# Designs tried in a protein design chat: VH-VL binders against UPF0173 metal-dependent hydrolase Caur_2542. Part 38

Target 1, 243 residues: UPF0173 metal-dependent hydrolase Caur_2542, of Chloroflexus aurantiacus (a9wi57)
Amino acid sequence: MATLGRNVTITLIGHGTFHLTTPEGRNILIDAWVDGNPVCPEPWKARVRENLAAIFVTHGHFDHIADLVDLARETGATVVCQYDMVPYLEGEGIPAAQLVGFNKGGTVTVADVRATMTTAHHSSTIYENGQIINLGTAAGYVLRFSNGFTVYHTGDTCVTMDMQIIGELYRPDLVILPIGDHFTMDPRQAAYALKLIGAKYAIPEHYGTFPILTGTPEALIEHCREFGVTTEVIALKPGESVS
Key: E = the ipSAE of ESMFold2; O = the ipSAE of OpenDDE; V2 = 0.75 times the mean of E and O plus 0.25 times the DockQ between their complexes.

## First folded at step 22 (VH-VL; framework fv_ozuriftamab)

Design r5 (from p4 with heavy chain S54K, light chain K30Q; at its last look DockQ between E and O 0.90; V2 from the best seeds 0.00; counts 0 for: pae E 2.4 > 2)
Fold by ESMFold2, look of step 22:
Structure r5 (fold): chain C 243 residues (1-243), chain A 122 residues (1-122), chain B 106 residues (1-106)
Amino acid sequence: as target 1 above (243 residues)
Amino acid sequence: EVQLVQSGAEVKKPGESLRISCKGSGYSFTDYYMHWVRQAPGQGLEWMGGINPKGGETKYNQKFQGRVTISADKSISTAYLQWSSLKASDTAMYYCARLGYDFRGPFYFDYWGQGTLVTVSS
Amino acid sequence: AIQLTQSPSSLSASVGDRVTITCSATQKVQWMHWYLQKPGQSPQLLIYLGSNRATGVPDRFSGSGSGTDFTLKISRVEAEDVGVYYCMQAWRYPYTFGQGTKVEIK
């Protein structure tokens, strides 16, 4: 249905994992839940590994990093993450040369993507051997491609006034944001987030995978009308692409 | 209380079709994936596949892909396992199991049906 | 597919004994789950996510481990603990079970 027309292809792999092909033909992932992801289509398990240049990691919960170490080791992709996640990932066997750790407000260039790390208000831990391992703080990303197309991926978060500043500074064309409720913004909060950001397009994520994640794209659209938000909602199914 | 009640034992001949059922009660049927696990006589447990009853999406163990069909009728809270042509090697106990999850992590079988014994012989 | 190997395959214990069952995976598994199948019954969840006891499971049962090596322990076995114990992983498709450990109690 929608067309972006900017030489960027965005595919929902499932839940919170996205595959992007950049204007220069580079492949990147945002987060890494693939092989055990119940909503990931079978063909995409192999396809996410093809010519993978980078993996951008929002936070350390299992539904975002379950396949991170395997993918990084298998593909040689650069892993871009919050600085405090780096020691854990290096200890899990990702070569130091593949790790780019930085922090909120910083900008790095990986592949043809200029990535600025933003705030996100969420926990970032993994449960292992009966213990909680702290993996730093959750993050979002503003991804600026070589042709100027700009994607703001909020990461898992509540709505926050920082989103207004991000919208003003970076003028993102497209926002990827959670709507699942319970662990993240519900659809009404997400609609308000879109009001603060002001992007042309939005792709909802992080809903329906577990029954407790009750938000829907339809509810998001309804609340966008409530707030006078004209952002076009593009509701992808797993394996579905927009370009 | 959560209960999974399966259809009764079956005795069939090779080449016959069969559909067995698993009815869930005491919970919202569409809120959990339903899976099937087989246990051949005197053997261990083997995962066959599962279904999301909300949308009907299925996953199969490749070993059983094309040999069985998993389906559900959410209007009567029932999941099904079906063969179009049984073989003697299909003789086994078949369990349905609900796929549980927790905020710390998924997935584990939290409730099991009583089992359906399927015997396939001459 | 991730293969799970349990040790021992069988054991006999006296009431009050400590029992240890191990489960070894061919590759990393984030969480191991454990089931008990009592004689003539369907399997029942015992331990999930490595170390959490299912509802109604006594505290004499405990689970531990990470990576490829996981352990189920029974601190003081009781006569009702007889049956076959299975480890199970759902970290990667296909889901797999260990071959089972038969526990007999005299």
Scores: ipSAE 0.599, ipTM 0.857, lowest interface PAE 2.4, mean pLDDT 94
Fold by OpenDDE, look of step 22:
Structure r5 (fold): chain C 243 residues (1-243), chain A 122 residues (1-122), chain B 106 residues (1-106)
Amino acid sequence: as target 1 above (243 residues)
Amino acid sequence: EVQLVQSGAEVKKPGESLRISCKGSGYSFTDYYMHWVRQAPGQGLEWMGGINPKGGETKYNQKFQGRVTISADKSISTAYLQWSSLKASDTAMYYCARLGYDFRGPFYFDYWGQGTLVTVSS
Amino acid sequence: AIQLTQSPSSLSASVGDRVTITCSATQKVQWMHWYLQKPGQSPQLLIYLGSNRATGVPDRFSGSGSGTDFTLKISRVEAEDVGVYYCMQAWRYPYTFGQGTKVEIK
């Protein structure tokens, strides 16, 4: 198992939800599908709620925000999201003081993390009462921790040349990216994304939860070889951590 | 055609062990979660738990956790529900149900087995 | 756990009548599903994701609702519609069912 050695702990909760502990000891989530997530380990349903400082939201699909409102209300965690989502979340009962809405290219500081919202080629909607509701556009995040460790979460997306820009501008140490295919990159696309980004570590996500998500970490590794990518793939199981 | 065929009725005594089965056909068995739902005599439906047949991961209703074990043999497209020690209160109809899904929302049970009646009495 | 309460627990209708069954949740759920268990049979999916009819389900059945309140309607009940109707949520673990609504024909 890989060791980051940067005093940041990353745990896969399940599917597209991650739990991180900062060098300051603060807990943050990336997206929030926990209580109904079929791959989320039972113990982590409670653990994600412990001293939760912030939730970084990539986009509005149910498999990413199903528990967002509940977690925010229960923990008081700051919800970081695209501005378009703020009115909806207020309507769902999250206090305005807990909401940090900004947009792509912008940077905010939350829980001692310098977070830049990035583009992601994907959609951001909810399906309520037979209607589709737009919540802006899908996004990713570059998270810069106080000790210089940088994590790039691509969000749900296809591969894009913009990833090279992000790689060059921010020089992320670790990338979290989807490999499940159908709704996001397949493993080969993800491998090419890693080539563009140039990070030392990668954590694949958004696979296996639904049967249609056929991508595998093994396939990612194979395609990394195809493209000469030397990034170390850390295939976490739900509940597993790297630090 | 999707079919879930369950094992036959069981008559047992308290303390005995039991394993009932559910065989799926007409679809890729490992592509769907399989769950168990029980119905006590004259009562409603109660979710017990489920399994991902592909990897073997399970989820349980806490009410039944530790009392039952859900497993699967994907080589024969069969899911199992088993007790190490039956109680009289385990008397019920047990259904296996395939967990279907729609990308617009959460999971639902789209196909059900015919049920297995388990009677536990001294 | 999310508790689901159906209303009514039972009803008797004449063929051709309109039937309405409600399901109330203790907390917000994204979608509700409905099942029919005919006498002596296994439950069968009737409505999924609030308003979608399962394959083979006639259009006299309809589902609606959001948040904590959901409704199943039969526009013109038929003799074959006799059984117990259950609402169910799979939004959170543990999955839970309503207590059921028994529908009989006069």
Scores: ipSAE 0.707, ipTM 0.884, lowest interface PAE 0.9, mean pLDDT 95
ESMFold2 (binder alone), look of step 22: mean pLDDT 92; pTM 0.949

Design r6 (from p4 with heavy chain Y33S Y101S F107S, light chain W91S; at its last look DockQ between E and O 0.88; V2 from the best seeds 0.00; counts 0 for: pae O 3.9 > 2)
Fold by ESMFold2, look of step 22:
Structure r6 (fold): chain C 243 residues (1-243), chain A 122 residues (1-122), chain B 106 residues (1-106)
Amino acid sequence: as target 1 above (243 residues)
Amino acid sequence: EVQLVQSGAEVKKPGESLRISCKGSGYSFTDYSMHWVRQAPGQGLEWMGGINPSGGETKYNQKFQGRVTISADKSISTAYLQWSSLKASDTAMYYCARLGSDFRGPSYFDYWGQGTLVTVSS
Amino acid sequence: AIQLTQSPSSLSASVGDRVTITCSATQKVKWMHWYLQKPGQSPQLLIYLGSNRATGVPDRFSGSGSGTDFTLKISRVEAEDVGVYYCMQASRYPYTFGQGTKVEIK
């Protein structure tokens, strides 16, 4: 098991939902599929709600936001998202004072996290009452903590040359990226993404939850060898943490 | 042509073990979770649990946790529901159902087996 | 667990009648599924994700609703529509069904 040693704890809740404890002891969530998430451990359903300061949202697909409104209302957490999601979430009953909308390239500070929104190449919609509701564009985040530790969460995406620019500008210590294939990068594409980014650690996500998501951490590691990528892959099981 | 074919009716005594089966065909078995739904005589439908046959991960309705075991053998495209010790109250029709999704929202049971009647009496 | 309550529990309709079945959830559920179990048969998918008809389902069947209250309608019932109708949610574990609505054709 790797040790980060930077007073940041990262826990895979399941699929694409992550819980982080920051160096100053603040709790944040990236995406919000918890209660209906088939791989979320029971104890973590309650724990994600405890002292939750913020929820960062990558995009509007149901497997990323199904529990967002409930969690935000129950906890009072600040919801940080792409600007065009704000009217939808306000209409769903999240108070305007809890919403921080911004866009690609912008930076906001929420809790002790300085978050820059990045590109991600994916759709962002929700299906309700027979209608496809556009929720803006999908996003990733560079999260810079108060002690300088930097996490790049790519969001759902294909591999893109923008990842090289992000690696050069922000020099992330750790990357969280999808490997599941079908809707996102497969393991080979993800290994190439790690080559472009150049981070010390990677946590794969968004695989195995549905049988059609066939990518595995083992395949990611194999392809990292193929491309000469030295990034250390930290394969968390749902409910596991690294710190 | 998706088909779910279940094993035949069973008549058992309390305390006996039993395993019933559900064979899926016409699709990639490991691409879908397989679930079990119970219907006691004259009663409604009750979800028992399911399995992702690719990795063997299971999820149970707490009511049935510890009462049954759900498993699968992906080499023969078959899911199983198993009791170690049957009770008279286990008398019911048991359906397997494939959990489908169009990924726009929560999954749903898109195909059902024909049912296996399990009768437990002395 | 999310409890689903259907109304009515049973009804008797004449061919050509409009039938309305409601499903009420104890918690907010954005998406509801509906199943029909014809006499002597296994359940079959009728409506998914609130309003989508499964393949081969006639357009006289429609679903609507959001939040906690959902409705299944049969615009003009036919003799073949006899059976028990169930609503079902899979938004949260455990998955739950309504207790069923028995529809008889007189």
Scores: ipSAE 0.459, ipTM 0.809, lowest interface PAE 3.3, mean pLDDT 93
Fold by OpenDDE, look of step 22:
Structure r6 (fold): chain C 243 residues (1-243), chain A 122 residues (1-122), chain B 106 residues (1-106)
Amino acid sequence: as target 1 above (243 residues)
Amino acid sequence: EVQLVQSGAEVKKPGESLRISCKGSGYSFTDYSMHWVRQAPGQGLEWMGGINPSGGETKYNQKFQGRVTISADKSISTAYLQWSSLKASDTAMYYCARLGSDFRGPSYFDYWGQGTLVTVSS
Amino acid sequence: AIQLTQSPSSLSASVGDRVTITCSATQKVKWMHWYLQKPGQSPQLLIYLGSNRATGVPDRFSGSGSGTDFTLKISRVEAEDVGVYYCMQASRYPYTFGQGTKVEIK
């Protein structure tokens, strides 16, 4: 286990789903693809359900919300999402009291975490009954913990100048960003994103789960050199943690 | 045109080793995972496991884990299913199937091989 | 593992008849897929993601359902539709199939 010394434990569950433990000992998820996730370790399928306080949803694509409704209903966790997703999730059986819908630029406090929703250049839809249902737009999160540790999860996205704003405004310590290509940034784009953000640490995600996601942490590191980025890349395997 | 062509029928005895193959063509082999499905005589379909040809990552049905090995050689667009020691109960038709990439929902098998009949008897 | 149970296990229909096959899951699945295995052939994709017809599949075939209950319908069965139909889920490992529904023509 890598050590950051910030009393926040970050675990890659798989693909784009992360489990975090706050300084207060509360458990949160970023997105929710667990049971059917090809790379999720079997023990974590049960562990993610233990004392789960909140689920932060980046967008509505299947590979991010496949288990959202089930986990929310089983655990009673607060679901934090874009406002547009709230009616859909209510219809799926999540109690209204568990839903916190807000929008980009806004900030909410859930599980002792100050969460600001950010822009992400991506889509947010779900396929149902032969139709595409709009669930708003893709988003990221700046998560500020009580001890000052700040995590920027970009969400699924291409590289954008908005990332420079986030970097300057919030000064994130650690960035979680996709590198898989095809549906998100490739490693070179991700490296440039890191250049704009200026964080000390980065955790790549959304690669290797499927053959078509060809990006690699090694390629990311190589392109970081290309752009003079000194961010430390922490390539977690599913089930691995950093704290 | 996407095609999956499997190796020919096999007649083996218990305890013997065997490797059967499935060659993909008409598409980028490394962009799709390849899976194996078993069908015992007169029975239904049973998923055995699959492989990501790009990185070599495998996923097994626990029922078959340790009994079979799934592998691939991407240089020749071929996936393999192998046994170190066959049993009579391994007698079945074995299909390779490509798992289509669809992020709208769970993936599905969009193309199938013609099947390889494996007969294991004393 | 998610178990899938099809109903009926077998049926005999006349050409032009309406055929309905159901698939029930022990747990909620996001989507169900359907395959047809014609006599002496490999399985072939029929319906994917609940209601989408695969390439070349006639419009007499339709899929519907959600949660734990899914249905395949043939509006007007033809002689070429003979075979065993399978529902399949890939929402959770291990991937599982129904036991199959044998469709025969009188």
Scores: ipSAE 0.029, ipTM 0.657, lowest interface PAE 3.9, mean pLDDT 94
ESMFold2 (binder alone), look of step 22: mean pLDDT 93; pTM 0.954

## First folded at step 23 (VH-VL; framework fv_ozuriftamab)

Design t1 (from p4 with light chain W31F; at its last look DockQ between E and O 0.89; V2 from the best seeds 0.78)
Fold by ESMFold2, look of step 23:
Structure t1 (fold): chain C 243 residues (1-243), chain A 122 residues (1-122), chain B 106 residues (1-106)
Amino acid sequence: as target 1 above (243 residues)
Amino acid sequence: EVQLVQSGAEVKKPGESLRISCKGSGYSFTDYYMHWVRQAPGQGLEWMGGINPSGGETKYNQKFQGRVTISADKSISTAYLQWSSLKASDTAMYYCARLGYDFRGPFYFDYWGQGTLVTVSS
Amino acid sequence: AIQLTQSPSSLSASVGDRVTITCSATQKVKFMHWYLQKPGQSPQLLIYLGSNRATGVPDRFSGSGSGTDFTLKISRVEAEDVGVYYCMQAWRYPYTFGQGTKVEIK
């Protein structure tokens, strides 16, 4: 059982959705697949709504935003997303005052979190009423908390040299990254990503939810050994927390 | 062409065991959940449960929990529904159904087997 | 569990009639799906994710609705449309079907 000891609680809700409690006690969500998420524990469906300050959105695929509009409207949480996604979300009924749109390289402060939007290499679309709607490009986030603890959530992506730049500029303590293969990095690519980033901890995501997503934390650990990566892999089950 | 081919009809007595099968072809069997749905004579459809054939993880409707076992043999692209002790009330048509999803969203049963009629009587 | 109630439970229509079938859920469901089970056959997907027609389904079939209330419409029924129509949700476990609507063509 790993311990972070940094007064941040990170819970895997399921698939690519994470709940974080910040050092100042604020609740945030990264992505929003909750009610319809087959691996999300029932108690957490209610709990993600409790005093929710913000939702950070990595991209517009259904497995990341299926519950976004409902959660935002029900909770009043600030939705932090790529600027080009704002008109779509406003059209879906999220009040403009709840929307914080920005773009890659920019930094905003929401709740007690400084969030810098990073690159990610993935598509970002939603299918509605017979049409493919472009929701900008996929993104990751560097989240810097008030006590200096820094989380890099890569979003859905392949491995990219940009991760080395992010590691050097921000020195993240913890990385959240996909390992599921097929649509994102496989475990070997993710291990290489951790080599580029250089963080102390990693939480794998985006695996096993659909049968085609065959990557495992065990395979990630094996390939970390292959590349000499000393990052500690913390494999959470849905509903599990690390603090 | 996606096909789900089920084993043949069964006539059994109460207390007997039974395993019925569903073989998937025309797609990567381990890329999709496989589910079972029952239909009692003259009645509607009931979801029983499903399996991730890649790792063997199962989910059951609580009504059927402990009454049936869902399993799969991915080496032959086959899912199974099994009873250890049949009851007369198990008389029904049993369908396997693939749980579909794609870029439009999850989840819906996109392909169905032809059904296996199980008759349990003395 | 989310209960789905269809209305009507049965109907008899003439070729060319408009048919409307409703499905009411006991709590909010993001997506509703519709299946047709023709006599002696397995169920087949008609409408998925609320309003999308499955491959090969004629455009006389349409689905609509949101929240707890959903509708399947057949704009001009044909003799081949006989069978039992089911709504179904896979939004939350356990997955559930409506009780069915039997459509006969007189």
Scores: ipSAE 0.680, ipTM 0.871, lowest interface PAE 1.8, mean pLDDT 94
Fold by OpenDDE, look of step 23:
Structure t1 (fold): chain C 243 residues (1-243), chain A 122 residues (1-122), chain B 106 residues (1-106)
Amino acid sequence: as target 1 above (243 residues)
Amino acid sequence: EVQLVQSGAEVKKPGESLRISCKGSGYSFTDYYMHWVRQAPGQGLEWMGGINPSGGETKYNQKFQGRVTISADKSISTAYLQWSSLKASDTAMYYCARLGYDFRGPFYFDYWGQGTLVTVSS
Amino acid sequence: AIQLTQSPSSLSASVGDRVTITCSATQKVKFMHWYLQKPGQSPQLLIYLGSNRATGVPDRFSGSGSGTDFTLKISRVEAEDVGVYYCMQAWRYPYTFGQGTKVEIK
C-alpha cells in the first residue's frame, strides 16, 4: 500500500467508483457502481455500505450510478449531485432530506468534506422507458478534507484547460482521472491533464472494466515521461487502498 | 455480421486433455468479453467463465475453477476452453458467447457460437 | 449465487395464445435477460436489459419486471416460438440461468 500520510484512505472499488475514509472516520463514495460492477471485489459489496455518510455523484451514466439509489436508501447516505439530478433521484425513492444538489463552481460541506463541483467534458444521461433522460452535465469534484488533504476527481472527461485552473486554484494533492480511452481520456491525454493539474499523486481509473477501455497505468506513466510530468501514479487494483 | 464459429465435435476418454476453440468475426474481437456456457444432455445452461481477450483476464464459475482454462489468442480472434483431464461428467454441449453491453447497461450474451459437442466416455 | 426459478417449467399453447413466463430471483438483480433455444439450435438473445427486444425479435415478445420478479410475455404465440426459454442474470457472479421453460405448440 502506498503511503500518503494524510489520514485519508482511498480505495478503488472498481471502474469509476471509489471509497474514501475521512480523517473523522466517515466513509464516502465517489459514484456508485458496486453490485453489478464486474471488477468490484465481493467483500466490498458489503463494506461500502458500512458507515457510509455520503455519495458524491459525478454524472448519471449507468456505470457510475447503477447502485446509487439502492445504496442511498439502504444506508441513508447523503447524495451529493448536480441539482438537475435531484428530481430524478427523488422520483427513484431517495428522500429529499438525503439529497444535496448544487452546481459547478459551487461548494458544499458534507461529511466534513468541502466539495466543489468542477467542470467535466462528458455527458450525463440515462435511458429509461425508451427515452434519453438528461441529468445535467458531467462533473468532477475537488474534495477538501478537514486536515487539508485535497483530492481532485476529474470525473469522466477529456483533457481541458479547466484542469489547469483547478490545479492552480485548489492545489490538489491527489488527482483521480480516467485513462481508459474510448469514452474518456486516453493515457496520453491523461498525462497531459496531469501536467496541467500539477498534483503530487494520481490514481488512474475507468480502464479495463470493459475490454474496449484499453488505457493502462503503464501507458500513463510513459506519457507522463513524455510531458515531463513527475506525478506519482498509484495504480490501484479493485479493492486496493492508499492512505 | 458478427459470427462465432466453434471447433468441431469431440469424442474423448476420461483422463484425456482437450482444447476447443471459438473464433469471432465481424467485430473487434478485443472489444468484448468472451464467455463459455455449457449444457449437459437434456439440461439447462450453465455459465462456466469468461475472458477479456484484450488483456487475458479471466473470471470463472467456482464450480469449474481449476478444472478448465479459458484463454484467448487475439491475433487470430480465437477464444479457447481447455481441460487437462476430462471426466465423463464433462459430456456436454459447449457454447461460446460474446458478452455484450449497451449504454443502457451491461451485460448480456448477444451472440452465441454454434456449440461444440464434447462426449467423454470409456 | 443468485438462483433463478422459472415458472412454469413447461407449457403447451395453441397458436395465437398468450404465453407468460416468470422468473424469480433469490436476490435483487438490476436486469434480467431472456434467451430462446429453439430445437437443435444455439441459444439466442431474445430480451436484454429487462425489456429490450434483440434485433429481429418480433414485437409479440415483451419483457418486464424489476427486483426479483421478471416476466416474459408472448402476446400471440406462433409455431416458430417453440423451444426452451431461459432467463439469465449477469448482475452478479456467478452468472446464472433459470432452469428453462419448454414451450410447445398443440
Scores: ipSAE 0.811, ipTM 0.910, lowest interface PAE 0.7, mean pLDDT 96
ESMFold2 (binder alone), look of step 23: mean pLDDT 93; pTM 0.951

